# VHH binders against a6qnr0, part 25

Target 1, 346 residues: a6qnr0
Amino acid sequence: MRLVHLDLKGAPPKVCYLSEIFPLFRALGANGILIEYEDMFPYEGHLRLLRAKHAYSPSEIKEILHLATLNELEVIPLVQTFGHMEFVLKHEALAHLREVARFPNTLNPHKEESLALVTAMIDQVMELHPGARWFHVGCDEVYYLGEGETSRQWLQQEPNSKAKLCLSHMEAVASHMRARYPTTTPLMWDDMLRDIPEDQLSGSRVPQLVEPVLWDYGADLDLHGKALLVEKYRKSGFSWLWAASAFKGATGVNQSLTPIEHHLRNHLQWLQVAGSVPADTLRGIILTGWQRYDHFSVLCELLPVGIPSLAVCLQALLHGDFAENVKARVENFLGISSLEEMSFRR

## First folded at step 6 (VHH; framework vhh_7ubx_2)

Design s44
Fold by ESMFold2-Fast, scan of step 6:
Structure s44 (fold): chain B 346 residues (1-346), chain A 121 residues (1-121)
Amino acid sequence: as target 1 above (346 residues)
Amino acid sequence: QVQLVESGGGLVQPGGSLRLSCAASGFTFSSYAMTWVRQAPGKGPEWIATIYSGGSTMYADSTKGRFTISRDNAKNTLYLQMTSLKPEDTALYYCARGYYRGSGYWGFDYRGPGTQVTVSS
């Protein structure tokens, strides 16, 4: 699968923009989308406080799913359930669920109410995505885990560890999904799993419940290190893995490559990783498109940075390389004489 | 139920003008791209013009400068203003919900029954 990630934090594209963009994604070779709603999802009832002023309506969500169907794009929704919980935990009513009182980033995994909150969020999103075969539960960059008072007390008792705390919450969330939505497979970002030893991963139920998404946006991947990490996950019991690259966002500290060259190189490196692991290991790749909130210019931001890069990256993935014939195809599709015209932007 | 109903076709002399309409119902019209397609007897369908939900328009080379696609979201109606009509514009014209992306990609899920346009002297 080749999925395009839509980061909707702060500003939802109007459905009218998506009606233009989804055909473009399909034409370029995408066959799915990962939608990260955050506060743009129309939460209701006791979760109504989570929705932003300009959040989509339920009917708009249904229209988005219909547009995806028209364009043969598989939809995978994403709801953060552990880290990146600022839009939830910034609210005074929910501040008691923070891992560390000073920071609204991370959910306290010791409170039964924490699990009740995130599963209620998942349930409301699933109500509007009844056909979802995959559902991403986030779980990346769980900052300050173990630093809250409850966690510090819990960690004093042998044999408790931060890894066990992390895996316990992940298992609880994923178990809820598997039990309630038996045809939906949870995904999660892999960074919190990378340093957990194989024996501890195998000892948890997480490998049987979840398909991890290995992310790296660099132009120069540690190919051998990636292969070893994949092998560790497979030996731990994970059946399928996903890769995640970036078609826009931070290009890193090395500025010797243009943004398009950086992102193209990232995708070519992921193709090498895919070629170096056993068949039936990687289910697909997610092309992440991280963006900052800009109330006035979602399409304008996507056009100057995103669309040429997305076209280059999707076509490279589709064709397995970026030889002159693939480059010519992209230039023709974009209506330009040369991709070099797009390569001088810093 | 989604319905699309075209009107405004007829017999017109070369160089003349016609305005086609398509009345849409059963869906949130403003959220969808809408397209005009024509089919002459014995020929395959030919894409004419698309107007996206955001208002952007695209035209086939055969109709650029002569045809104008527009929409009235308050009335759930799609329009095609045709000018400088030629005998080769003779065809059944139908509206469709969705888009044509080029390269033979027809992303329509619903289509109207069509309205006949005949250009002859």
Scores: ipSAE 0.000, ipTM 0.105, lowest interface PAE 22.2, mean pLDDT 83

Design s45
Fold by ESMFold2-Fast, scan of step 6:
Structure s45 (fold): chain B 346 residues (1-346), chain A 121 residues (1-121)
Amino acid sequence: as target 1 above (346 residues)
Amino acid sequence: QVQLVESGGGLVQPGGSLRLSCAASGFTFSSYAMTWVRQAPGKGPEWIATIYSGGSTMYADSTKGRFTISRDNAKNTLYLQMTSLKPEDTALYYCARGYYRGSGYWSFDYRGPGTQVTVSS
């Protein structure tokens, strides 16, 4: 599969804008969307405090899903359940669930209330996505894990470890999803799994419950290292894996390549990785579109720069390369005479 | 003062059934997840099933389809219905206040003294 990631932090697109871009995604070769709602999801009841003032309504979510269906785009919702929980843990009522009191980004995995909170979030999102075959539970960049008072006390007991703590929360979340939604497979970002020894991974139930998403946004990937990492995950018991690239963001100011050139290289490198691993290993690739800190640069990336980059990257994936004929196809589709007009050196 | 007291254990033939009970006192029972754990002779503790305050349940693979965990909040009582019992189910069964997070993580602050279950001819 080829999924476009929509990060709705800050400036979520209006439904009418999505009605224009979903046909575009399909035309460019996408067959699914990973939607990261964050506080744009219309949480209700005891979770009402999590929704932003300008969050989508339930009827707007249903309209978005209808538009996806009309354009043959499979929707995979994403709910952060461990790291990147700032929109949840910034609230005074939920601050007691922080791993470290001073930092609102990581959920304390020792509290029963933490699991109750994230499963309630999953349940509300699933209620509006009843046909989802995959659901992404996040779990990336779980900073400060192990540094809270409860964790520090727990880690002093043998045979406890940070890896065991991490895997236990992941297993609890994924097990709840599998039990309540037996036709939905949880996905999670792989960074917290990369350094866990194969024997600890295979000793957990995580490989049987989850399909990991291996992410790398660099212009030059360590192809051999990626193949070894894939082999480690397969040996640990994971049945399917996903790749994740980036079509916007993640380049930094110190890059000498244009943004489009950087992202195209990233995708061509992932095609090389896909060709080097056993068949039936990678289920698909997620083209991530992370929001930037500067709100003004978000629109610049998505509209004039992000869309051309997405078109280049999707077409490269669809055709297996970015030869002159594919480049001409993209230029014609976007109504531009040269792709270089949309690129800037940094 | 938290107290958990198990009952219902005994000798049962292979293929038989037993229902275990755990009477809880000294805390607001309805607000806590409750778990069943067993320890066979010469082995470490094994998680069996957890029921959360909201009623959701989780089971160990070895007992799925054979055991059912339930609770009666009005009576402050936790239950474990066991069916199709096997000799390897022979163990001391105890209830605990807390939950199983997975991957061997056991978050319990109190447990009962246990009730012995012996499965033999």
Scores: ipSAE 0.000, ipTM 0.313, lowest interface PAE 12.9, mean pLDDT 85

Design s46
Fold by ESMFold2-Fast, scan of step 6:
Structure s46 (fold): chain B 346 residues (1-346), chain A 121 residues (1-121)
Amino acid sequence: as target 1 above (346 residues)
Amino acid sequence: QVQLVESGGGLVQPGGSLRLSCAASGFTFSSYAMTWVRQAPGKGPEWIATIYSGGSTMYADSTKGRFTISRDNAKNTLYLQMTSLKPEDTALYYCARGYYRGSGYWDFDYRGPGTQVTVSS
């Protein structure tokens, strides 16, 4: 699968803007979207405090899902359940669930109430996504894990470890999803798993419960290192993996490539990784777009770099290369005479 | 004094079924998550299933689809319905107050003495 990631934090695009974007995604070769709602999801009841005042309504969410279906785009919702929980843990009522009292980044995994909170969030999102085959539970960049008072005390006991603490929360969240939504498979970002030894991963239930998403946005990937990492995950018991690339975002401090060239190289490198691993290993690739939206910005932010980059990247993935004929198809699709004109705009 | 007493174990043929019970006393049963754990000869404890105070359930992959955990709060009793039993299911089965968070993180404060299940021809 080829999924476009929509980062909706801050200001959600109006449904009318999405009605123009979804047909374009489909035309370019996307067959799904990963929607990261954050405070733009219309949480209700005891979770109403989590929603922004300008969040989507439930009827708007249903409209978005209908538009996705109309354009043959599989929808995967994303809810952060461990790290990146500032929009949740900034609230005084929920501050007692922080791993470290002074930092709202990370959920305390020792409390039953922490699991109750994130599973309630998942349940409300699933209620509006009843046909979801996959659900992303986040779990990336779990900063400060192990540094809270409860964790420090727990880690003093043998055979406890930070890896075991991390895996225990992941297993609890994923087990909830598997039990309540038997046709929905949890996904999670892989960075917290990368340095966990194969024997510890195999000893946990996580490999049987989730499909990890291996992310790397660089123009030059360590192809051999990626192949070894994939092999480690497969040996640990993971059945399917995903890749994640980027079609827009910062390309680094020192740049020798244009933004479009950087993102194209990233995707071509992931194609090489995919070709070097066993068949039926990678389920798909997620093309991430890590910029906040406002009421005008979805199309405007995407236009100068985003849409041309997305077109280049999706078509390269669809055709397995970016030879002159594929480049010509993109140029014709965008109605331009040369991609070089777009790539030199900064 | 918290007490958990299991019953219902025995010798059963492969492919057979068995229903385990755990009678709880000395605490407000309905307020706690309850768990089934087993320990095979020469092996460490293996988590089987948990039922939370709210009624939601979680299962180990080895037993999912074959075992069903349930509770009767009026009778302070926890149940495990086992079907399609295999020789590998042979173990001492015990109930515990609390839940398994995964990856070796145990949150139990009390457990019963266990009931032996033997799956053999």
Scores: ipSAE 0.000, ipTM 0.173, lowest interface PAE 17.7, mean pLDDT 84

Design s47
Fold by ESMFold2-Fast, scan of step 6:
Structure s47 (fold): chain B 346 residues (1-346), chain A 121 residues (1-121)
Amino acid sequence: as target 1 above (346 residues)
Amino acid sequence: QVQLVESGGGLVQPGGSLRLSCAASGFTFSSYAMTWVRQAPGKGPEWIATIYSGGSTMYADSTKGRFTISRDNAKNTLYLQMTSLKPEDTALYYCARGYYRGSGYWEFDYRGPGTQVTVSS
């Protein structure tokens, strides 16, 4: 599968705009979307406080899913359940669930309330995504895990470890998903798993519950290191893995490559990784489109500046290369005489 | 004083069914997650199922589809409906206040004395 990631923090696209770009995604070779709602999801009841003022309505979510179906795009929702919890933990009512009081980014995995909170969020999102085959539970960049007072006291007891703490929360969240939604497979970002030894991973139930998403947005990938990491995950018991690249954002401020050149190179490197691992290992690739911090423009204007990069990257993945004939196809598709004329800053 | 008392265990044939109950007292039952745990002779405790205060449920893979955890907050009672029982399900079953977080981490503060379930032909 080739999924386009929609990061909806800030100013989410209007449904009418999505009706124009979903056919474009399909035409470029995408066959799914990963929707990262954050506070744009219409949470209700005791979770109403998580909803932003301009969040989508339930009817708008249903319309978005209908548009995806019309364009043969598989929808995978994403809800952060461990790290990147700022939109949740910034609220004073929920600040007691922080791992470290000063930082609203990481959920305290020792509190029963923490699991109750994130599983309630998952349940409300699943209610509006009936039939979702995959659900992404986040779990990336769990900063300061183990640094809270409860965690520090717990870690003093043998045989407790940060890996055990991390895996315990992941297992609890994923077990909830598998038990309540037996036809839905949880996904999670792999960075918190990379440094966990094979024996600890295989000793947990996590490999039987989730499909990890290996992400790397660099122009040059450590191909051998990626192959070894894939082998470690397979030996640990993971059945399927995903790759994640980037078509916008995450390029750095000082670089010799243009953003399009950087992202194209990233995708060509992932094709090399895919070719070096056993068949039936990678389920697909997620092309991430991270939002920038500045919200000076509405998302409807911001997303089009990423479209030339998305077109280049999707077509390179679809054709297995970016030779002159593929480049000409992209230029014709975008109605331009040369990709070099696109106004992207270095 | 927190008290948990299990009942409903007994001898059953393979393929049979049993319904376990746990009567809770001494705390606000509706405010706590409740868990079923079992322990076979010579083995460590094995988590079976958890029901959270909000009604969400989680199950161990070994019992998923065969066991159903439920609660009656008006009666301060936790239940475990067991179906398609196997000899491997033979164990002492006890209820606990709290929940299992995975990877061997249990967030329990009280457990009952347990009720014996024996599956044999």
Scores: ipSAE 0.000, ipTM 0.132, lowest interface PAE 20.1, mean pLDDT 84

Design s48
Fold by ESMFold2-Fast, scan of step 6:
Structure s48 (fold): chain B 346 residues (1-346), chain A 121 residues (1-121)
Amino acid sequence: as target 1 above (346 residues)
Amino acid sequence: QVQLVESGGGLVQPGGSLRLSCAASGFTFSSYAMTWVRQAPGKGPEWIATIYSGGSTMYADSTKGRFTISRDNAKNTLYLQMTSLKPEDTALYYCARGYYRGSGYWPLDYRGPGTQVTVSS
């Protein structure tokens, strides 16, 4: 699969704008979208406090899903369930669920209420996404895990470890998904799994429950290292893996490549990784488009600026290369005579 | 209107050769990577070879050195030259638009009905 990631933090696009860009995604070669709602999802009941004032309504969500269906785009929703929980844990009523009291980013995995909270969030999102084949539960950059009082006391007891703590929460969330939604497979970002030894991963139930998404946004990937990491995950019992690249976002300082060249190179490097691993290993690639890579950016401005990069990257993935014929096709899609108008160098 | 039609399959003895063709229509053939995939009875699909729009090629380890993928953009035709055929090469062979590396049929978007290759003594 080729998924376009929609980060809805800050300024969610109007449904009428999505009606214009979904056909474009389809034309460029996308066959799915990963929607990261955050506070733009219309949470209700005891979770009503999580929704932003200008969050989508349930009818607007249904309209977005209808537009995706019309354009043959598979929808995968994303709900953070461990790290990046600021929009949830910033609320005074939920501050007691923080791993570390002064930091609102990580959920305390020792409290039964923590699991009840994130599974309730998942359930409300699933209610509006009936038939979803995949659901992304986040779990990236779980900073400060193990540093809370309860965790510190728990970690003092043999044979407890930070890895066991991490895997236990992931297992609990994924088990809920598998039990309640047996036709839906949970996805998660792989960074918290990278440094866990194969024997400890295979000793957990996580590999049987989730499909990890391996992310790297660099122009030069460690191809050998990626192949070894894939092999470790396969030996640990993971059935399928996903890749994630970026079509917009910060490309780093002092780059000699233009942003479009950087993102194109990232995708060509992921194609080389895909070529170096066994067939039927990678289910697809997620082209991430982070909304708040720059605090001055807004979604409606960022998406139009990112469209040329998205076109280049999707077409490179679709054709397996970015030769002159593919470049000409992208120039036609964009209605320009040359990509060099955007300071692009082949 | 996108159509892919395979031909050239048949019965062949072990050690024999066959040349498969795929006639493409309804799209700008030269702008797309093209792939050969096979499926043996009772097994999942297996990627065989890809030729990119720029001309570079990639092969599965099981066929490397024995199969050659090529294209004729003037004729909108994809080829697979198979040599040193083995009984385990018996499968339905189909061409697909796009490339296939690392996951199922991703990013393949159209495929033909296939042509049967049977290698038997």
Scores: ipSAE 0.000, ipTM 0.162, lowest interface PAE 20.0, mean pLDDT 83

Design s49
Fold by ESMFold2-Fast, scan of step 6:
Structure s49 (fold): chain B 346 residues (1-346), chain A 121 residues (1-121)
Amino acid sequence: as target 1 above (346 residues)
Amino acid sequence: QVQLVESGGGLVQPGGSLRLSCAASGFTFSSYAMTWVRQAPGKGPEWIATIYSGGSTMYADSTKGRFTISRDNAKNTLYLQMTSLKPEDTALYYCARGYYRGSGYWPMDYRGPGTQVTVSS
């Protein structure tokens, strides 16, 4: 699969804008979208405090899903359930669920209420996505894990470890999904799994429950290291893995490549990784767009910046290369005489 | 037009302190995460700290406990309080709009011209 990631934090596009870009995604070779709602999802009831003032309505979510169906785009929703929980844990009513009282980014995995909270969020999102075959539960950059009072006390007891704590929460979330939504497979970002030894991963139920997404947005990947990491995950019991690249966003404060060249190179490197691992290993690739903008007008104007990069990257993936004939195809598709006409801010 | 302008850099002795400021304009400052990045002579850029729109903060291991990132949304200003400065902290410090995502990717779209910090005896 080739999924386009939509990061809706702070700058959700109007539904009419999505009606313009979904046909474009399909035309460029995408066959799905990963939609990260965050506070733009219309949470209700006891979770109503989580929705932003300008969150989508339930009818707008249904319209978005209808547009995806019309354009043959598989929808995978994403709900953060461990790290990146600022939009949830910033609320005073939920501050007691923080791993570290001072920092609202990580959920305390020791509290039953923590699991109840994130599973309630998953359930409300699933209510509007009943046909989802995959659901991304986040679990990336779980910073400060183990530094809270409860965790520090728990970690003092042998044989407890930070890895065991991390895997236990992941297992609880994924087990909820598998039990309640047996036709939906949980995905999670792989960074919290990278440094966990094979024997400890295989000793948990996590490999049987989730498909990890290996992300790296660099122009130069450690191809050998990626192959070894894939081998570790497969030996640990994971059946399928995903790759994640980036088509949009800052590529660093200073770099030698243009943004389009950086993103194209990232995708060509992932094609090298895919070619070096066993068949039936990678389910697909997620093209992430992590740039955040808080104004609808600004988001509309960013279409020229994001779309050329997306077109280049998707077409490179679709054709397995970015030779002159593929470049000409992209230029023709975008209605330009040369990709060099476009300007991107570094 | 997004503009970020840093100030407050200078020459300081090891063990000293400096407070950097970044004046932001051309966007709704309170809605964005803001980041400090530095670039030492002959090295690539290094992420230092991020403060999210909600006020939560993240720090690089090299600076945690010594640097404090903060913001004043009413003044559209980002700050970096630096203490216990070391010669290896010598760098051009940049204010950037956005946050660190990891692995050679920085979802920061604008940065200022930078302010020089030199820690020397």
Scores: ipSAE 0.000, ipTM 0.127, lowest interface PAE 17.4, mean pLDDT 83

Design s5
Fold by ESMFold2-Fast, scan of step 6:
Structure s5 (fold): chain B 346 residues (1-346), chain A 121 residues (1-121)
Amino acid sequence: as target 1 above (346 residues)
Amino acid sequence: QVQLVESGGGLVQPGGSLRLSCAASGFTFSSYAMTWVRQAPGKGPEWIATIYSGGSTMYADSTKGRFTISRDNAKNTLYLQMTSLKPEDTALYYCARGYYHGSGYWPFDYRGPGTQVTVSS
């Protein structure tokens, strides 16, 4: 699969804009979207406090899903369930669920109320996505895990470890998803799994429950290291993996490449990784489009660079290269005269 | 409505040849890479060949030198010429829209119902 990631933080697109952009995604070669709602999802009941004042309504969510269906785009919703929980844990009523009292980013995995909270969030999102074949539960950058008072006390008992703590929460969330939604497979970002040894992963139930998404946004990937990491995950029992690249976002300090050149190279490098791993290993690739938190329209961030970058990257993935004929197709699609000022050759 | 319909399969003796065709409709055929995939009974799918929109081709090691992928953009048709067929080539053969970069990443969004190829004496 080729999924476009929609980060709805900051300047989320209006539904009328999505009605224009979804046909473009399809025309460029996308066959799905990963929607990261955060506080833009219309949570209700005891979770009403989580929604932003300008969050989508339930009818708007249904309209977005209808537009995706009309454009043959598979929808995968994303709900953070461990790290990046600031929009949840910033609320005074939920601050007691923080791993570390001072930091609102990580959920305390020891409290039964923590699991109840995130599974309630998943359940409400699933109510509006009843046909979802995949559901992304986040779990990236779980900073300060193990640093809370409860975790510190728990870690003093053998055989407890930070890896076991991490895997136990992931297992609890994924088990809920599998039990309640047997036709939906949980996805999660892989960074918290990268440093866990094969024997600890194999000893957990996580490999049987989730499909990890390996992310790297660099222009030059460690191809050998990626192949070894994939081998570790497969030996640990994971059936399928996903890749994630970026078509927009920060490219790092001292970057000499143009943004479009950087993102194109990232995608060509992921094609190299795909060619180096066994068949039936990668389910697809997610082209991430991270938003900066600000008050500007999402259109200001997508144009003039975001949409051209997405077109270049999707077409390179669709065709396996970015030779002159593919470049010409992108130029015609965007109605521009030339991408001549960029180097597209290896 | 995207449709891919394979034809040309059948029973052939070892060492024989077959030509498979795939009729495409519902999209701009010339703009897409096209692929052949096969699945033997009780086995997972195996990628065998891809032809890109620009005409470049890629082959699985198991079929290099024996199979030739080609396309006719005027007829919206994909072909697979198979020679020196072996019993191990027995499978359902599918055409798919999209490319495959050797292994792992599977970006196909549509594939046909398949055509059976049986190699036996």
Scores: ipSAE 0.000, ipTM 0.199, lowest interface PAE 19.0, mean pLDDT 84

Design s50
Fold by ESMFold2-Fast, scan of step 6:
Structure s50 (fold): chain B 346 residues (1-346), chain A 121 residues (1-121)
Amino acid sequence: as target 1 above (346 residues)
Amino acid sequence: QVQLVESGGGLVQPGGSLRLSCAASGFTFSSYAMTWVRQAPGKGPEWIATIYSGGSTMYADSTKGRFTISRDNAKNTLYLQMTSLKPEDTALYYCARGYYRGSGYWPYDYRGPGTQVTVSS
C-alpha cells in the first residue's frame, strides 16, 4: 500500500479542500490515507473536552470517508495512546493520568483509568470508521516512561523493567482492539521497539497483535541496519511490517539537496530496503506529512511545498524508480515544463 | 537517569565559527531524535535544528545554510557546527531529546543546562 499521512494539527483541511485533493492522491498512485486527528476529531460525552472548538463534526467525518471511498483510498485512523498525549493530558480533569505530573506528554500505564481513557478514544473513532482494516495506535516517543512515582516503585521489583512496562501497555491497548474489532489490525510506530531484545519481544503478545511501522526520513538510510532490524522483528513473531517515509518536513545532512530531492532520495532508499527483505514482509509505505506549528501551519502545507514532493515520491514508488520518463510524467501531471521551476523553501 | 551535557560555547566575533557538542547518557541515544534549541536574554526558546534517529535533519529558516546538525551514535554525541555567526545568534544553546514535527507543543522532553554563545564586536 501507499498511504498519505494527514496531520490535522493546527489548520486541518476543510472538507471541500479534501474533495479536490483525494482525486489527486489517487491519480498520483496513493491507495490510502493515514489520518492523525488529534483534537480535530469530534469526541463526545465524557471525552467532549478533548475536541477543539473548530473540530470536524461527525457528518464531516462521514463526508471525508465517503470521499475516500469514491477515490479508492483506504482510510486508517491514528489515535495516540501512550506518548504525544499533550492534547489530552493538558486538561486539568485528566492530569492525574500523567506518568509525570509536571509533563503532559506521556500516559501513566499503571492506572486502570489510563486504559479506559485511550480505549474510549479508540472506540469513538472506530464508531465513525466502520470497517477499518487497520488502526494506528501511535506509541512513539514515550518520553518519561518509568519516571512517575508509581512506575519508580513498580520498577524496584525484580524482574520488572521499562521494556516490560512499555510492552504491557502496548499489549493492553492492542488486545482491546483485537477483541472488540476482530477485523481491524493495530499499527504502531516502531521506535519504542527498536532496542528491545528479541527474547523480550517474543515473550510478550505484542508481535501477535500489531504490525509495526518502521520510520526513517533520511536521504541516506542504513540499508544493512534496516535489514537486520526487519529480521529481528520477524524472528520476534511480527507477521507484517510497514515502512514510513516523509514527503515534507525533514531534510538530509546534505544541505545542497532541495526538499524534493531529499524526499525523493528517502523514497528510493526505502525501495532498496524493500528489495532487500523477504517477500511478504512489508505491507506498504506511509508517506508522512508533518504540520508546522507557526504562521505557516495556519495554511495547508500541501499546497506550497507538499504537492510537488508528494507527486514525485508517489510516482517513484509506483514505478520503482525516478528515471527521465517518470519525471516527465510528473511534470506533465503538474502542468509544468520542468521540476526545476518549482521553488521549495522551508 | 537521562543526562545531556553541552560544551563548546564561548565568545566569538561576527563571521566566526563554533562547534557545539552534547554528550548524552542514560538512554539509547541512537533511538531518539535530537534537537538544538536556543534562548536569548528576555526571549522565549527558539528551535534551531533537529536530527532524527534515521539521520534526516530539519533546520529553522534563521539558521539554514549556516548551521549543520550531526550525530555520532557510537559516541552518544550530538553536534552543531555554526558558521557565519551574527550578533543575533547570541544565546544559551540547549541540547534536547526529541524532535520538531511542526506540531510544536512539546517537541522534546529533556534538555541540558546549556552552553553560552556570545557573538560580539
Scores: ipSAE 0.000, ipTM 0.174, lowest interface PAE 18.0, mean pLDDT 84

